# Miniprotein binders against q9h3h3: the designs that were tried, part 26

Target 1, 235 residues: q9h3h3
Amino acid sequence: EDGFTAEHLAAEAMAADMDPWLVFDARTTPATELDAWLAKYPPSQVTRYGDPGSPNSEPVGWIAVYGQGYSPNSGDVQGLQAAWEALQTSGRPITPGTLRQLAITHHVLSGKWLMHLAPGFKLDHAWAGIARAVVEGQLQVAKVSPRAKEGGRQVICVYTDDFTDRLGVLEADSAIRAAGIKCLLTYKPDVYTYLGIYRANRWHLCPTLYESRFQLGGSARGSRVLDRANNVELT

## First folded at step 3 (miniprotein)

Design L2a
Fold by ESMFold2-Fast, scan of step 3:
Structure L2a (fold): chain B 235 residues (1-235), chain A 83 residues (1-83)
Amino acid sequence: as target 1 above (235 residues)
Amino acid sequence: SETIEVTVTEETSPEEVAEEIVKALEEGAEKVRLTAYGPEAVRRAYEAIEIVLERLGRKVKVERIVVWEEDGKVKVIITISLE
């Protein structure tokens, strides 16, 4: 997004998904081990391709925490890809609604809240808060990128199982805010990732569906959520 | 200056609340404020907001205050107004 083409971003995402992940899996690991795991693998120190001076000597694509109820469901990605090629050759308009329909038809429903933070203590603190929320059951699954060789911001992805369930998306935002997160969040359906919808895409689509900004009201924590497609504030 | 207050409970119909919100705003209310306590009530409040957004689209501004109460339950105050 920052200086990369859509094709480059897609290639990097594929490489990260294919490389090994560091996972805290709450389905098989006691919650009491989380704090030690977080201390061993702070995302600001874990390097993308390994380094004797970092916690990892081998490549790491993602650092992830799986909740007790986590069950991966990618849907029919092959069918989605075939339908996408047919749509592009059909001359039919490519819009958020058309992509939403493709995703529903092929059951590619997952999506994620994204936050981008510079390497450092703030990133590690944010990740620890998210990881605890996942292990405690307020969120389902999350991952954070390792430190890139080129530098730059790292991303925390907090997943929901159905991007068409706006209520579920908004509840995940609430849980992220309750975990102490105050930075800008954007929400992206995985169908956009699979189809290569990034900033500066060919179809001039907004690459995210929602944007969340922190708002403090009284003693409460909260957020303003904007529907990016309709330019309407939801919260 | 006219604000319509609505309490959403675990028994409240999202469709009925959505109708009440739409009617109040189109009849000139400045704001409609929903208060919901507990996960089921909050779920129903958000469902009502989804219905309102479908009906009024880009005309609507929605502000939310979320409080995680001492007992671990969420309390949500949602304020809806027209652009």
Scores: ipSAE 0.000, ipTM 0.150, lowest interface PAE 20.0, mean pLDDT 79

Design L2b
Fold by ESMFold2-Fast, scan of step 3:
Structure L2b (fold): chain B 235 residues (1-235), chain A 83 residues (1-83)
Amino acid sequence: as target 1 above (235 residues)
Amino acid sequence: SETIEVTVTEETSPEEVAEEIVKALEEGAEKVRLTAYGPEAVRRAYEAIEIVLERLGRKVKVERIFVYEEDGKVKVIITISLE
């Protein structure tokens, strides 16, 4: 499910990243303006390529909210790709551990919790909750895809700055759950995207590092987080 | 049937909480319940859980319950038990 969507996103990533983004930047915009911005740009109605009947007349690649402390760092992606080619040629085993080492060496550490939702009220409601958590400081940064002309599910991406910081990844999951999100979440480090790790990868690696499932039992609420690489429950 | 309750604050030592969890489970407690309020306390609770997982070889089941408080801070209740 997640790996299939990642393959599609890889095909469209360049175009979406190069097109304009609609951004609420809490570093420069008062938090009091968020509700009006969310009402103006609900992701179920913002169209990928613009439409006179939608909130946008021009193309939009992503709708994003930046937190007060957000500081972007993409690392050395070029060095990562060169080292990856060398690793493949070396005959050394390709494992989650070797990918982790390459990511650390080249400071390509960011990753994201992903949720996929059909266009509609549930998507807009989930995005509003995430956006408020970002502006309130419980999350660092998030983005959501606009509605594609071909249709299909939209994706909300909630970023953490270091996928090797397990506590930070779990804190982000907690904040997502506290925002009222109950759907399946999967966590993908950006290094997997840059190196082409998808569901049907030749190295037989899991395309996501963590998976979070909401559990409701009686009056109790919580989430279970599975470390996909080590096949161990963390929560 | 014994449940041990532990409150984690922004000043709580993760190592001390981890020791308390391990000792309680080794002495036959059915589960240990941590309550943490606010982002720093929650981070310290998760650090304690990482120490517990390292010491007990990841044979620990962890469950989290989330409560949104009126001041905008999250309260997390974490229950730890043996496999």
Scores: ipSAE 0.000, ipTM 0.175, lowest interface PAE 19.0, mean pLDDT 79

Design L2c
Fold by ESMFold2-Fast, scan of step 3:
Structure L2c (fold): chain B 235 residues (1-235), chain A 83 residues (1-83)
Amino acid sequence: as target 1 above (235 residues)
Amino acid sequence: SETIEVTVTEETSPEEVAEEIVKALEEGAEKVRLTAYGPEAVRRAYEAIEIVLERLGRKVKVETIRVTYEDGKVKVIITISLE
C-alpha cells in the first residue's frame, strides 16, 4: 500500500480476488482442525505467487476463515459500478453521503476493520487470534494477505455485514480487542474498495470511516474509536 | 452465439458506438463486448452505455463490468445483452 497509487492498489486487489484462496470454513470443517490449519499456513510464510520452499507452490490471493454462521452477500456490485460511472459523468457532487446512498441502493453493505502488520511472529499471532474468534462465533469472517512484497506489510481484514450499522461495527472492534489485538485498526466499507477510494483519491475523501486505537486503562471496550469524517469519539 | 467486439478509444464518438451496439443487438448478436483502455476511452465507453440504456431501457442488460489495469492505465470491459 505504501507509495502505491489508487489504481495500482485496485489492480492488485482484483488480482488477489481472482486467484485461489486458502479457506478454513467453519460451516463444513470441525473447529478442532483450526490449530493444525493455522500451523500449516502461517500468513508470514504463505507466498502470493507460490514458491516450492513455502507452504504453497501455486498462487494464493487470500487466506480466509469463514465463521459457522457466515452467509456471503456481496450485493449488486455490477449495478454499483454502473451507477458510479453515471454519477461521475452527471456532474453531481461526490461525497461520503452519495457513496453511502449508492451502497444502500445496490445492497453493497459489507465493510471491514483493517490492520497492517509486518511479516513475522506478531502477524501470525494476531491472525491466529482473529481466526479463533471467527471459529468461536465472536466475528463472522476474516482474511489475511499472503506475503507478496519485500519489506512490505500484510493486511488482516475483519468483516462486518453492514457498515451503516454503527453498533455492529463497534461490536466487531470489541471482539478484535478481546482477541488480544492492540495495533491500530481502521474501518473501510467495501463500497470504497470496489470504487477505488484509497489514499489521495480524486475526491479528497477520507478512505476510512472509523479508527480504533488500543487504550491501556481506557474505555470500557479497551479501545478509543473515532469517527474519521466527523472527528467525533464514539467510545 | 455471435459476440460482437467493439473497441472504444480516446477518439471514439459515444453516439456512433451506441448506434453500433444497438444495430448489432437488433441484427441478432447474442452479446456486445466493449473494451476501453485509458481514462478518456473509459469515459467515452460509459457515455455510449448510457445512450444505449436510454434508447433500449429494460430491453437490455449490462451483464458484466470488468475493471482491470494494464501498463498503469485503467481498462474496462463491458458486456451487454438483450433482456
Scores: ipSAE 0.000, ipTM 0.116, lowest interface PAE 14.4, mean pLDDT 81

Design L2d
Fold by OpenDDE base, second read of step 4:
Structure L2d (fold): chain B 235 residues (1-235), chain A 83 residues (1-83)
Amino acid sequence: as target 1 above (235 residues)
Amino acid sequence: SETIEVTVTEETSPEEVAEEIVKALEEGAEKVRLTAYGPEAVRRAYEAIEIVLERLGRKVKVEKIEIRWEDGKVKVIITISLE
């Protein structure tokens, strides 16, 4: 994907956060209802704008599952953005360390494992596995994009509370693998999205901190995780 | 070097926005800055850029994308130029 495509998709994803969500909240809904909810709203059939014949009649930004331990905390995004503008104006060098420090200062620490899948059974099956892991407490929160009109790839996002906590990031990877997911995963902090830092940005910053590749019979984790910034394997 | 500002709303059609962009570029604007508030406006802004690409037969370069949160809405600022 070229820089334009990556930026476009990121902007659309952020815009979709403002539309209504289809949510299964394990804090208020019995786990026994999950299977019926998954059957009612398979991601491959839920449409972004509520097309005729879809399970949804109204626009849907995301389909999401909240675990028992889920607590929303977005931090000070406005303060982060103001500080980012000031930093750019100062002419000071911008590094991954700079962004990490900005994120910490403004408590914008969330990040997500991302997987892209074509619409269909494989996507719905993957989502069902993730949703179960969330409801069972192995993961805190996950969301999946609805089907677009053009039938492009859909994205599943699995969140962690702190992108600076390597152990937490790795634990989420392990839980995703345990749920039966074998595709490539990339990990992106939300701070990069909020600051408009995408692929091929003018600062030459890589918005993907980690990548996970499935491994048969290797580590107990079932994957190899690469730290892209340092080009070091963590697993 | 002149930057022309274009505001995209939920009521503005992608075609109308595309016409404004083309006009600005034909009048000698080096850059066009699109500002969109909310998910529908953002979608329309990107659709407008695609229409411009088709009409001009030239590649549009995205110079900058900025995302802001204002009054509970997403604000996206897209700066474009002709390659």
Scores: ipSAE 0.065, ipTM 0.533, lowest interface PAE 2.9, mean pLDDT 87
Fold by ESMFold2-Fast, scan of step 3:
Formats: sequence, C-alpha cells, structure tokens
Structure L2d (fold): chain B 235 residues (1-235), chain A 83 residues (1-83)
Amino acid sequence: as target 1 above (235 residues)
Amino acid sequence: SETIEVTVTEETSPEEVAEEIVKALEEGAEKVRLTAYGPEAVRRAYEAIEIVLERLGRKVKVEKIEIRWEDGKVKVIITISLE
C-alpha cells in the first residue's frame, strides 16, 4: 500500500551513496586541517547536484568524517539481500527478531543515530561539533547530507559498529550530547535501510529502535533514551 | 543493601574496573555504581560494563544509567545489580 514512498526513498538513498562524497579522513589527514575543511564545506551551503553559487560545481552525495580508529565493515550485504528474498518467499513471519537474526548471520550490524535539522548555521554548528568529536576519537564516523534542491531538512548520521550492542549505542548518544547536541535523536540499524524498510512498511516493523531527548541541567539526567520497540525508558 | 562506588577517569583501565566490579559483587555487594565524567571516562566506563556483562552473563543487569551535564561535559552514572 504505502510501499511507493519507501521505493522512492530507497532510490534517493542509493543515488546519494553512489555519487561522490566529500570526506575528511582522520586516518590519513592531520586533525589540524579539520577547521579549514569545515569552513570550506558547510553542509548548509554544499548542494546535492552542484550550483555555481555553492562550494561544489559537481554532485555530492554525502559529506563525511572518518575517525582515526574507523574500520568499516558493512558485512555481507549481498547475502543479506538474498536471504531476505528467500524469507519473503518462504511465508515465514517477518518480525524484528527475524531481521535481527538475518543481520547477525550476514554480519550487517552497523547502525546510526539520526538528527534532522533545517539548512542554516545551527546545522553547520551541530555538524562541526560532531566532526570534532569524530576526529578527537569520541565517535567513530559520521556523515551529513548536502542541501537538497527542494530545501528540506538535512540529516546528520552518527554510526556505531553494532546495533545489537545496546551499551555501545548508548555510549554514542552520550558522546553526541557531550559534543553539544540538544536536538531529538533517533537510532536506526542499517539492516532496515539495506532492505528498504521505512516507517510505512507492509510488515508494520518499527525501524527506529531508540529515541534520545535532551534534558537541560545538572540533575540526574542530561539525556532521556527511550527503547521504541518496548516503550521503556532506559535513562 | 551494600552499594559500592567506583570512579572511572580518562586514565582508568576498563579491565581493572571490570575486575573491581566483579570482585565487589562476588564479595557480597548488591549494587555497584560507576561514575564517569567527560567523554573519554564515559567510554571507558561503558567498556568496563561490557566486560562485566560478558563475564557474569545473566547473573547481573544494568539497573540504571543516569546522564547529566556538568560544566559542559557529560557525566554518566551506571548502576549494576545482581539479578
């Protein structure tokens, strides 16, 4: 029924992944060059398809920062997709547990905290904070979308290695908050993205596992994390 | 009814803290509360807890995680208890 929107989103995501990326790679680039790179490529000004008035004349799919210790492992995505096709054909129930098992079997474990911000200095400031946390070693890797032709909100993605590692996911939330981020965060495993599962899906799966809300003050909590699947507060 | 307090710093070994937690629980503590201030200390605290959970399994649980903001830095208080 509402799969058409999911197909459109999947096509856009694939196009962005295949287009060139602007990357600051801390594994090969001195940390002292980060501030100049951030000033050259503020995400509110980098355009998705290039523009004479923007920093880029050519398409840019993503703007990314790789940490010093970043070691990418996307797992066996092809095997995951083949197993997913077989699962759909089998008639077996499709549940969060079943997808989790497919992800583990094919080692497709990465996930990400997402924040959506309007183009502007608040987005650029948030991205700069996240990028510095990555280069400093508090986070592993992050990316931000360029400005779309339509002028909609942009997304910052902060990745973790293993969505089944709850403590690692919560540690990343803490690091994002330490970087000065106060907006709403949601956490999504990449397995859902690779399989094209979005909010409106025929299996009624919730692709968002966690939600983090900022709470100001020196009280017991600076961040409230909700387990979306079980509707239980973790912090 | 005994709660043991442990402070994790940016110089603390996660393995050493994990051993301290395991020992405290084995010697009769009902709860252990870890406090970590600043991003690096927080990372080390979470690593120590992961070691404890792997070592003790279903015998223990993370009862509570409190996240605070003090002087521009994150402060995390993690409470581990016996199941």
Scores: ipSAE 0.000, ipTM 0.131, lowest interface PAE 19.5, mean pLDDT 80

Design L2e
Fold by ESMFold2-Fast, scan of step 3:
Structure L2e (fold): chain B 235 residues (1-235), chain A 83 residues (1-83)
Amino acid sequence: as target 1 above (235 residues)
Amino acid sequence: SETIEVTVTEETSPEEVAEEIVKALEEGAEKVRLTAYGPEAVRRAYEAIEIVLERLGRKVKVESITFEVEDGKVKVIITISLE
């Protein structure tokens, strides 16, 4: 059972990544088509495994929007996974610093701001705001989970190119807030996702690096960003 | 000793699969291998494994979990063995 929950969550994430995605790709599709696409595929109604009466009859892993300048770069994920296996068998301590070094060595630098919302109007409205920010060039890429069969919250993921670039991470937070988003955000580096670091992990690592909370401190678009590892406010 | 093969589908009850696994191991199977094809089947396979682990605890272990893509869908093979 030790580590089984983390393996279970990693397998569920892998299943979603490998299933078909519904994608609005602004690199090849005019921005004028976005509103019709959003109306056709609201995330609260798109079902994970297909459902007669939903917009999809087949499984959907993710609903995504790609910005005009989006250029995917996952780094050397194979080398990262091999190095992770070696680290686990080496007896060396597994810490946030060690994982950061693994990520840098293998150029697995992307990360994402996460927001979790219940299915419904607020989720669909938040996703529409994020999707428009991506298509307008304020964000690079985003995706949202479909509705699970058992219910529960859905997740919107807003990606940045480099989790070690704090200014870029904070710039993405500002763009999310400018899109009208006021809920709690947490930031997770993709290295943690690829290695199966989730809430219930056997190394007791915090699965997110940053937390953003909306505040009205002189601006409706402002936020307070916390470095969770060091428990220090960045803004 | 033998390995018992179990296929989990999008229609399979996790509780029924869990009972099948427990019975196979209690009747002398060395390993049980679950194959699940597609995301709903994979979810049900993991739910069945969680039931088995809750019921049998440290008497069993998840020996391996392997992933592959077949005809554009995820395929997961999970092997459970006695500790």
Scores: ipSAE 0.000, ipTM 0.112, lowest interface PAE 19.4, mean pLDDT 78

Design L2f
Fold by ESMFold2-Fast, scan of step 3:
Structure L2f (fold): chain B 235 residues (1-235), chain A 83 residues (1-83)
Amino acid sequence: as target 1 above (235 residues)
Amino acid sequence: SETIEVTVTEETSPEEVAEEIVKALEEGAEKVRLTAYGPEAVRRAYEAIEIVLERLGRKVKVEYIVVREEDGKVKVIITISLE
């Protein structure tokens, strides 16, 4: 019954990944060109399916910035999917620990901090801050969704290389906060995306591993981060 | 209402800290707070938390307060409690 929602989200993700991306690649493009690129492609104005009145006339799946040291590594996704089918048939418990083990075995280690913002100046400003942090080397890679519908929120994804590296995940959160971001953040490993773990999944797993909230005032600066991996959503 | 405070340094044993956390929570402490400063201490604190999560399972709530200090190093305050 919840499978339709998970399948719909997976289909949307695949379609966006298959459509063209607008990319600023710091490995091949001078950093001095970033501000002009950000002005040309503000995410609140880039349309998902193209519009002559927007910066793009053709479909755009994602708007992305690659850091100078970015080296894509998706791991062995095919082996992961085969192991997932075997696990589902085996009768063994499907838990965060079991999925972590499959991810490690198949080297599917990347993950991402997610932030959802309404279209407008605040989204464009947040994306510009993240993009500059990527180009300056404080973050490795990030992408933002184009505008798919009026009033709908857009998502910024900030990637880390290894979701099992807790220090690396939390350092990325710190860098996001240093860029001026104050909204709610959640962290999702890509293994969950490949295996279709979304809200209301049949295994009652929390679809994210961490939740970060901006810490207001006082002498402390930073985030309160809750570990969601051990807080299973029971229905 | 009891909070147990633990400082994790670059010389702290993750296994010993994990045992201290588990014992404190089993003996009725409301929460345990770890403070770690710098990459080696933070790594050891995280390793201790992984041991605790393996032993106590899904009834454990873990909260991190992450602060980047002026020297560029991260200070982490980790609070562990039973959910």
Scores: ipSAE 0.012, ipTM 0.532, lowest interface PAE 8.5, mean pLDDT 83

Design L3
Fold by ESMFold2-Fast, scan of step 3:
Structure L3 (fold): chain B 235 residues (1-235), chain A 83 residues (1-83)
Amino acid sequence: as target 1 above (235 residues)
Amino acid sequence: SETIEVTVTEETSPEEVAEEIVKALEEGAEKVRLTAYGPEAVRRAREAILIVWERLGRKVKVESIEVREEDGKVKVIITISLE
């Protein structure tokens, strides 16, 4: 993707965070209502800004499912931003390691597995599988983008609490695979989102930490996970 | 109606933008419109809104968010009001 496309996608994602969300919250809603909710709000049909004939008349930024045990913790984002500005003005090298330390210091630890799918049955089927895994307790929280007016791929985000906890990241990958998902997955820590680390960033950082590829047979896990920063296979 | 315009850049302090928003709304402005150019400016605008929500709560509404291109750059316009 060129620089402008990356910049536009980043701005659109941040705008979506501030618009209303359609949420199935398993902390307050019986699990038996999930299938009806999924049928009412398939992500291929929910439009970003509302449209006659879509399930929504008003803008929707994200469609989300919260698990029963979901307890959000964004950490100290304000402290992270201040430390980031100080780091940039210090002239010190900006590396994955320094960003990791800033994230740990300020408790900004959440991250997400990302999958990009074209609008249609496969997207809706994948989202339904992920949503059921969240409600059943195998995943903690997930969201999917609505359909953009200009079209293009939609993204499913599956969150974990701590990107430095490799076992937790791998456990989420296993649960995604167990839900029947076979596409490429990439993992991005939220600290990178808060600091504006996207494709073509000026620090030349890889915007994702992990990559998961489906592997048929030969392994109980069902996938191979690569640590992109260290170029090491984790599975 | 009275709308207060605020421009957010990649150099703008989110805390200062939040203070402008809070002051404008508390002094009776019907709307505050934030204009941000580029992803860093949008990030700072979002942080300002989060600070405003911590101070004033859910009575502060984001009425609209528009993402468009202007002069080859991404431009985001966020309109906020009290309920």
Scores: ipSAE 0.070, ipTM 0.526, lowest interface PAE 5.9, mean pLDDT 84
Fold by OpenDDE base, second read of step 4:
Structure L3 (fold): chain B 235 residues (1-235), chain A 83 residues (1-83)
Amino acid sequence: as target 1 above (235 residues)
Amino acid sequence: SETIEVTVTEETSPEEVAEEIVKALEEGAEKVRLTAYGPEAVRRAREAILIVWERLGRKVKVESIEVREEDGKVKVIITISLE
């Protein structure tokens, strides 16, 4: 993907964040209602713009599930952005370490495991597994993109509170694998999104921090997690 | 009913944009249309909307988001209103 394609996809993702969400909130809704909600709003059938015959009549940016322990905290995003602008103006080198320090300083620490799946039963089944894991307290929060008109892959995002907490990131990977997910996972800190650092950026920063590959019969975790920054296996 | 046009650039502060939006809506604008060219301007436009939501609450509705390509850059048009 060229830089322009990455920017376009980022703009679409930002647009989706601003549209209404379909949310199951386990804090206010009984867990016994999850199956009915999943049946009503299968991600493969929910459409981005509320197409005729879809479960949604209005645009939907994301379908999300909030766990019992979920607390929305984005940190000081404004302070982060101001510091980022000052850093760019200073002419100082920009490294992954610099961004990590900015994130820590401004408490913008959220990140997510990402998986891309084609629309259909396999996607809906994967989403159902993730949603149950969230409601059962194995995961805190997850979202899935609705079906686009053009088709293409949908993305499931599973969040962790702190991308600097390696153990928490690995625990989320384990929970995803326990839910039956076998595809490639990539982990991205949200700080890169907030600062507009996408693929093929001018700073040559990789927004992917970890990769997880499914492994049969190997580790108790059922996956191998690679630290992309250091090129070291963590499992 | 008037639609107020706001252009967001890579040099425009999100706070200034938010103030313009709030002012326009409080003065009775039916809609405010934000136009942003390039990824940085788009980011700033999003941040401005978040500030507006913080100030005015969720009574501010995003009516439409249009993503286009112009001159090799992403162009985003966001239309917002009060419910």
Scores: ipSAE 0.070, ipTM 0.588, lowest interface PAE 3.3, mean pLDDT 87

Design L3a
Fold by ESMFold2-Fast, scan of step 3:
Structure L3a (fold): chain B 235 residues (1-235), chain A 83 residues (1-83)
Amino acid sequence: as target 1 above (235 residues)
Amino acid sequence: SETIEVTVTEETSPEEVAEEIVKALEEGAEKVRLTAYGPEAVRRAREAILIVWERLGRKVKVERIVVWEEDGKVKVIITISLE
């Protein structure tokens, strides 16, 4: 069932990527228009398949905000796929380290912080904070899922350019915390998505690379970050 | 009126699937239906569609995606047409 659930979620994610997106693009739209756009399209009210009672009458796959400097870069995904097939047939161990090396060799470096929140005010407030951070240049790009199920969680994805750049990953975490988000965050490299690394994969890999937990104590910044692949606290 | 059926497996080249989609649509097929079984096949089907969009400038339309379960695995049927 875990395998089915992971496969089903992957198929739903693919469908969402292919359906229309609601985008605020700061490369072509003045920042002054953001608050009105956020009020028009709160993610707790935008429905996945459209509803006359919601802000959208047509299907929406994702609600996204692009920063002024956003430039899509997928790297050499074709070369990555060929190398992945060769690795699987080579008998060489498939580990986070070998996937990291494949990603570096083929320049497939982007990744994303994931947070799951129930539909409601907290989700909409968190998304508004993230969107403002993107438009102000503290984050590069983000997206949030529309409401697919009553009571089901929605996901906010906050992208970084390079999952191997620990400082960049930590800077994104800090900006997310500054937006008022206190839940568990997990970070997934896009290479894992391209290669189908989900829960219960054949290689027994953790499907996420980093995790961030909010911390209230002392003078420490608002989170503790762990590199799960190397068992190292990044603090 | 013609719908062309294409099966995508975990071993199918995305480039080959893309070529088959483009050929079918250019030869007058109204729709192409891709069937993919399991996560690797679904990934390859998605990659093929991205290749088709690159070649045809997003004129290709994904009309429908149906997700269902068969033998404990996800099965995805994707219906594609031209605008």
Scores: ipSAE 0.000, ipTM 0.246, lowest interface PAE 14.0, mean pLDDT 81
Fold by OpenDDE base, second read of step 4:
Order: structure tokens, then sequence, then C-alpha cells
Structure L3a (fold): chain B 235 residues (1-235), chain A 83 residues (1-83)
């Protein structure tokens, strides 16, 4: 993906975050209802703007599943953004380490594994696997984008609480692989999104920290995870 | 001016916003800053940017998106440029 594509996706994501979400909350809804909910709202059929004949009549930004242990914590995003402005004004060098420290200072530590899939059975099947893993407590929270009017790929996001916790990031990868997902995964901290840092940015920062590739017969994780910042394989 | 400010409201059409952006950039603005208040304004700002990309292509960059809450509503500032 080039910078233009990343910027386009960021703009779409921003708009989607503001529309209503279809949520299955395992904290308040019995797990036995998940299959019926998945059947009612398959991501390949839920439309972004509530097209006629779709399961939704109103706009939907995201379809999401919350696990039993899910607790939303966004940290001090405003403080983070103010500090980012001050840093830019100072003319000090900006590095991945700088952004990591800003994220820690302001407690903006969430990140997500991302997978892009074409609309259809494979997407719906992948989402069902992820949703079950969330409800069963293997993952904390996940969301999937609805079908766009023009088509195109849909994205599944699987969150972790702390992008600086390498073990937690790797555990989420393992859970995703255990759910039957075999496609390429990329991991992005939310701090980069909040600061508007995309691919090919003027600071030459890479917003993707990790890449996971499926590996048959390899490690117990079922994947190879690359640290992109250091160009080191972690598994 | 180096930076042109454009306000997007729930009543402003994406097409009108796109025209303002294109005009500003063609007149030599270094940056255009969109301010949107509320979900509908944010959607309209997004649509305006899509229209601008269709007209001017990939040379238009989204440099920054800043999102925060103000008075129980979302406020978004989007900075774009030709760089």
Amino acid sequence: as target 1 above (235 residues)
Amino acid sequence: SETIEVTVTEETSPEEVAEEIVKALEEGAEKVRLTAYGPEAVRRAREAILIVWERLGRKVKVERIVVWEEDGKVKVIITISLE
C-alpha cells in the first residue's frame, strides 16, 4: 500500500468510527446467541450506508465483538496530540522511539492486528472465527468494516491493550492463527492513527511495527512474525 | 496564505468543500486545514477529500488528522497539502 491508499483508508476509518456500530457484547449477551448474531449480520452483507436489502437499514461504521475482559481505555489522546504539536514546533528529531515514549507518557498504548479480505464467504468465515475467539476469551476485542458500496477489501481489526508488550502482541497473533486465519497480518499502534502518521510520511516513520506470515508446520504459533523496525524475526 | 482554513458543517455540501480546497491549492496555498464538528460534518469532510483526490490525484496528501471531543461531540482537524 502506498501513502495515498493509507491516507484514503484513514479517512474512511475516521468517518466509520462516527457512525453507529453493530456490537455483540459478551459481557451482557450469552455466548449461545453468537451464532444467530453472526448469521444475522455477516460482514459481507452489512453495508456501510444501509443499502436496500441489506441486514442494516441505517449506516454502520463497524461490526464489533467485545469479550468478557474487554475494558475500553483510550488514554490521554488530547495530551498526546498537544505534545506532538510541541515536538514538531521544537524542531527536535522525531524517531519511532520518540513516538513510543509519547505513547507511554500519555497512556495511549492500544494497537491492532489488521487483515484485509475480499467480501464473501472467506471474509465471513474469518470473522466468525475471530468472533468466537473473542467470546471464548482468547482475544479481547475485534471489529470488521462493513461492505462498501463500490466493493473493495474489508478489514478485520484485532486489538491488543499494549503495543509495547511484545508477548501480548505475539499471543494475539497465535490466537488469530488458531482461529484458522492464514492471510498476511500487519500490526499498527493506535498512536500513529491519532497523530495522523501514515505510510510515506515526511518523518519517514513506519506505522506498521510487526508483520505476521502464516507458516505451515513451523513454530507452535503457526506464523513467522517480523519486527519491521529492526528487521528481525521474532518467531 | 500558507494555510487556508475551511470549516465543514452538517449543512455544507462535500462538493462545495471540495471546490474551496481545490481553489485554495490552485491559488498557491501550502496547506488547507479542514475543521469538522459533529459526525455528519466529519463524513462530509471525508467525502470532500475523496472528491479532491478524484480531481487532483495522488499529489494531494493528508498530512494530519487530529480528533478530539468537544462539548460531547467529535471535532476533527484535517490538514492536507500538495506535497
Scores: ipSAE 0.108, ipTM 0.588, lowest interface PAE 2.9, mean pLDDT 87

Design L3b
Fold by ESMFold2-Fast, scan of step 3:
Structure L3b (fold): chain B 235 residues (1-235), chain A 83 residues (1-83)
Amino acid sequence: as target 1 above (235 residues)
Amino acid sequence: SETIEVTVTEETSPEEVAEEIVKALEEGAEKVRLTAYGPEAVRRAREAILIVWERLGRKVKVERIFVYEEDGKVKVIITISLE
């Protein structure tokens, strides 16, 4: 895409996950404090590695909001990675179905709707809408990347507990649309992230399972959702 | 000021590297530095770090990460410590 390889993206994702996060945790913080927190940490101004002129002087990997009911479950990631190693050495075909089976076997089920926006007012506005939906209970958890050192688009990730639960995936899409989001959304299961499935992967897999397009004045959901792996319309 | 050096290759087991990292950090090593050259080695280094992160939680700190290109291949040097 912009010259980044899957390996480069995986290394950056690892660093972001390990660096400190700025978190609004609705399990322990009153909802009335959200607007002040959003004003203090607009994603377009929070820098990835810190800057005295930004809201942060130290590195920030992610800016996140946790809903009242948020209960993280990453599954058996170690077992997943061992099975992935075995699969690669076996010579068996690597397909969306094979990866889905590995994920189910190891209970690595979470996934996320992704939206990519340029740094600026529209990104900050979209993030505020998503954050309010999380704190109000319409979404479970979300995070947004800080402004990159090299520049470029930032990503908002809105998580669901189980990528195989299509109704749950569609409910999250509806909540995102209800929050005023109109841009293209794509859905990526965390198993793909753990296994390094990004653009230009060696198995030529599409790195996302679902795609959501906003439809002006269309359905009650406000969008059309396509299952890209099976070429089936879900809405 | 113990820094443990670990080289990850395209043949290195991510689980074995993760075990080595966890052991070194829990036994008081100041830092662990992983070096990986080439796309497969980088993928394996990433997997090892994610295993370490899962086992030790977010108290694992990335002190430094360098990503650059050498002879047409990605090269990554990752230095980690505990909080």
Scores: ipSAE 0.000, ipTM 0.278, lowest interface PAE 13.6, mean pLDDT 81

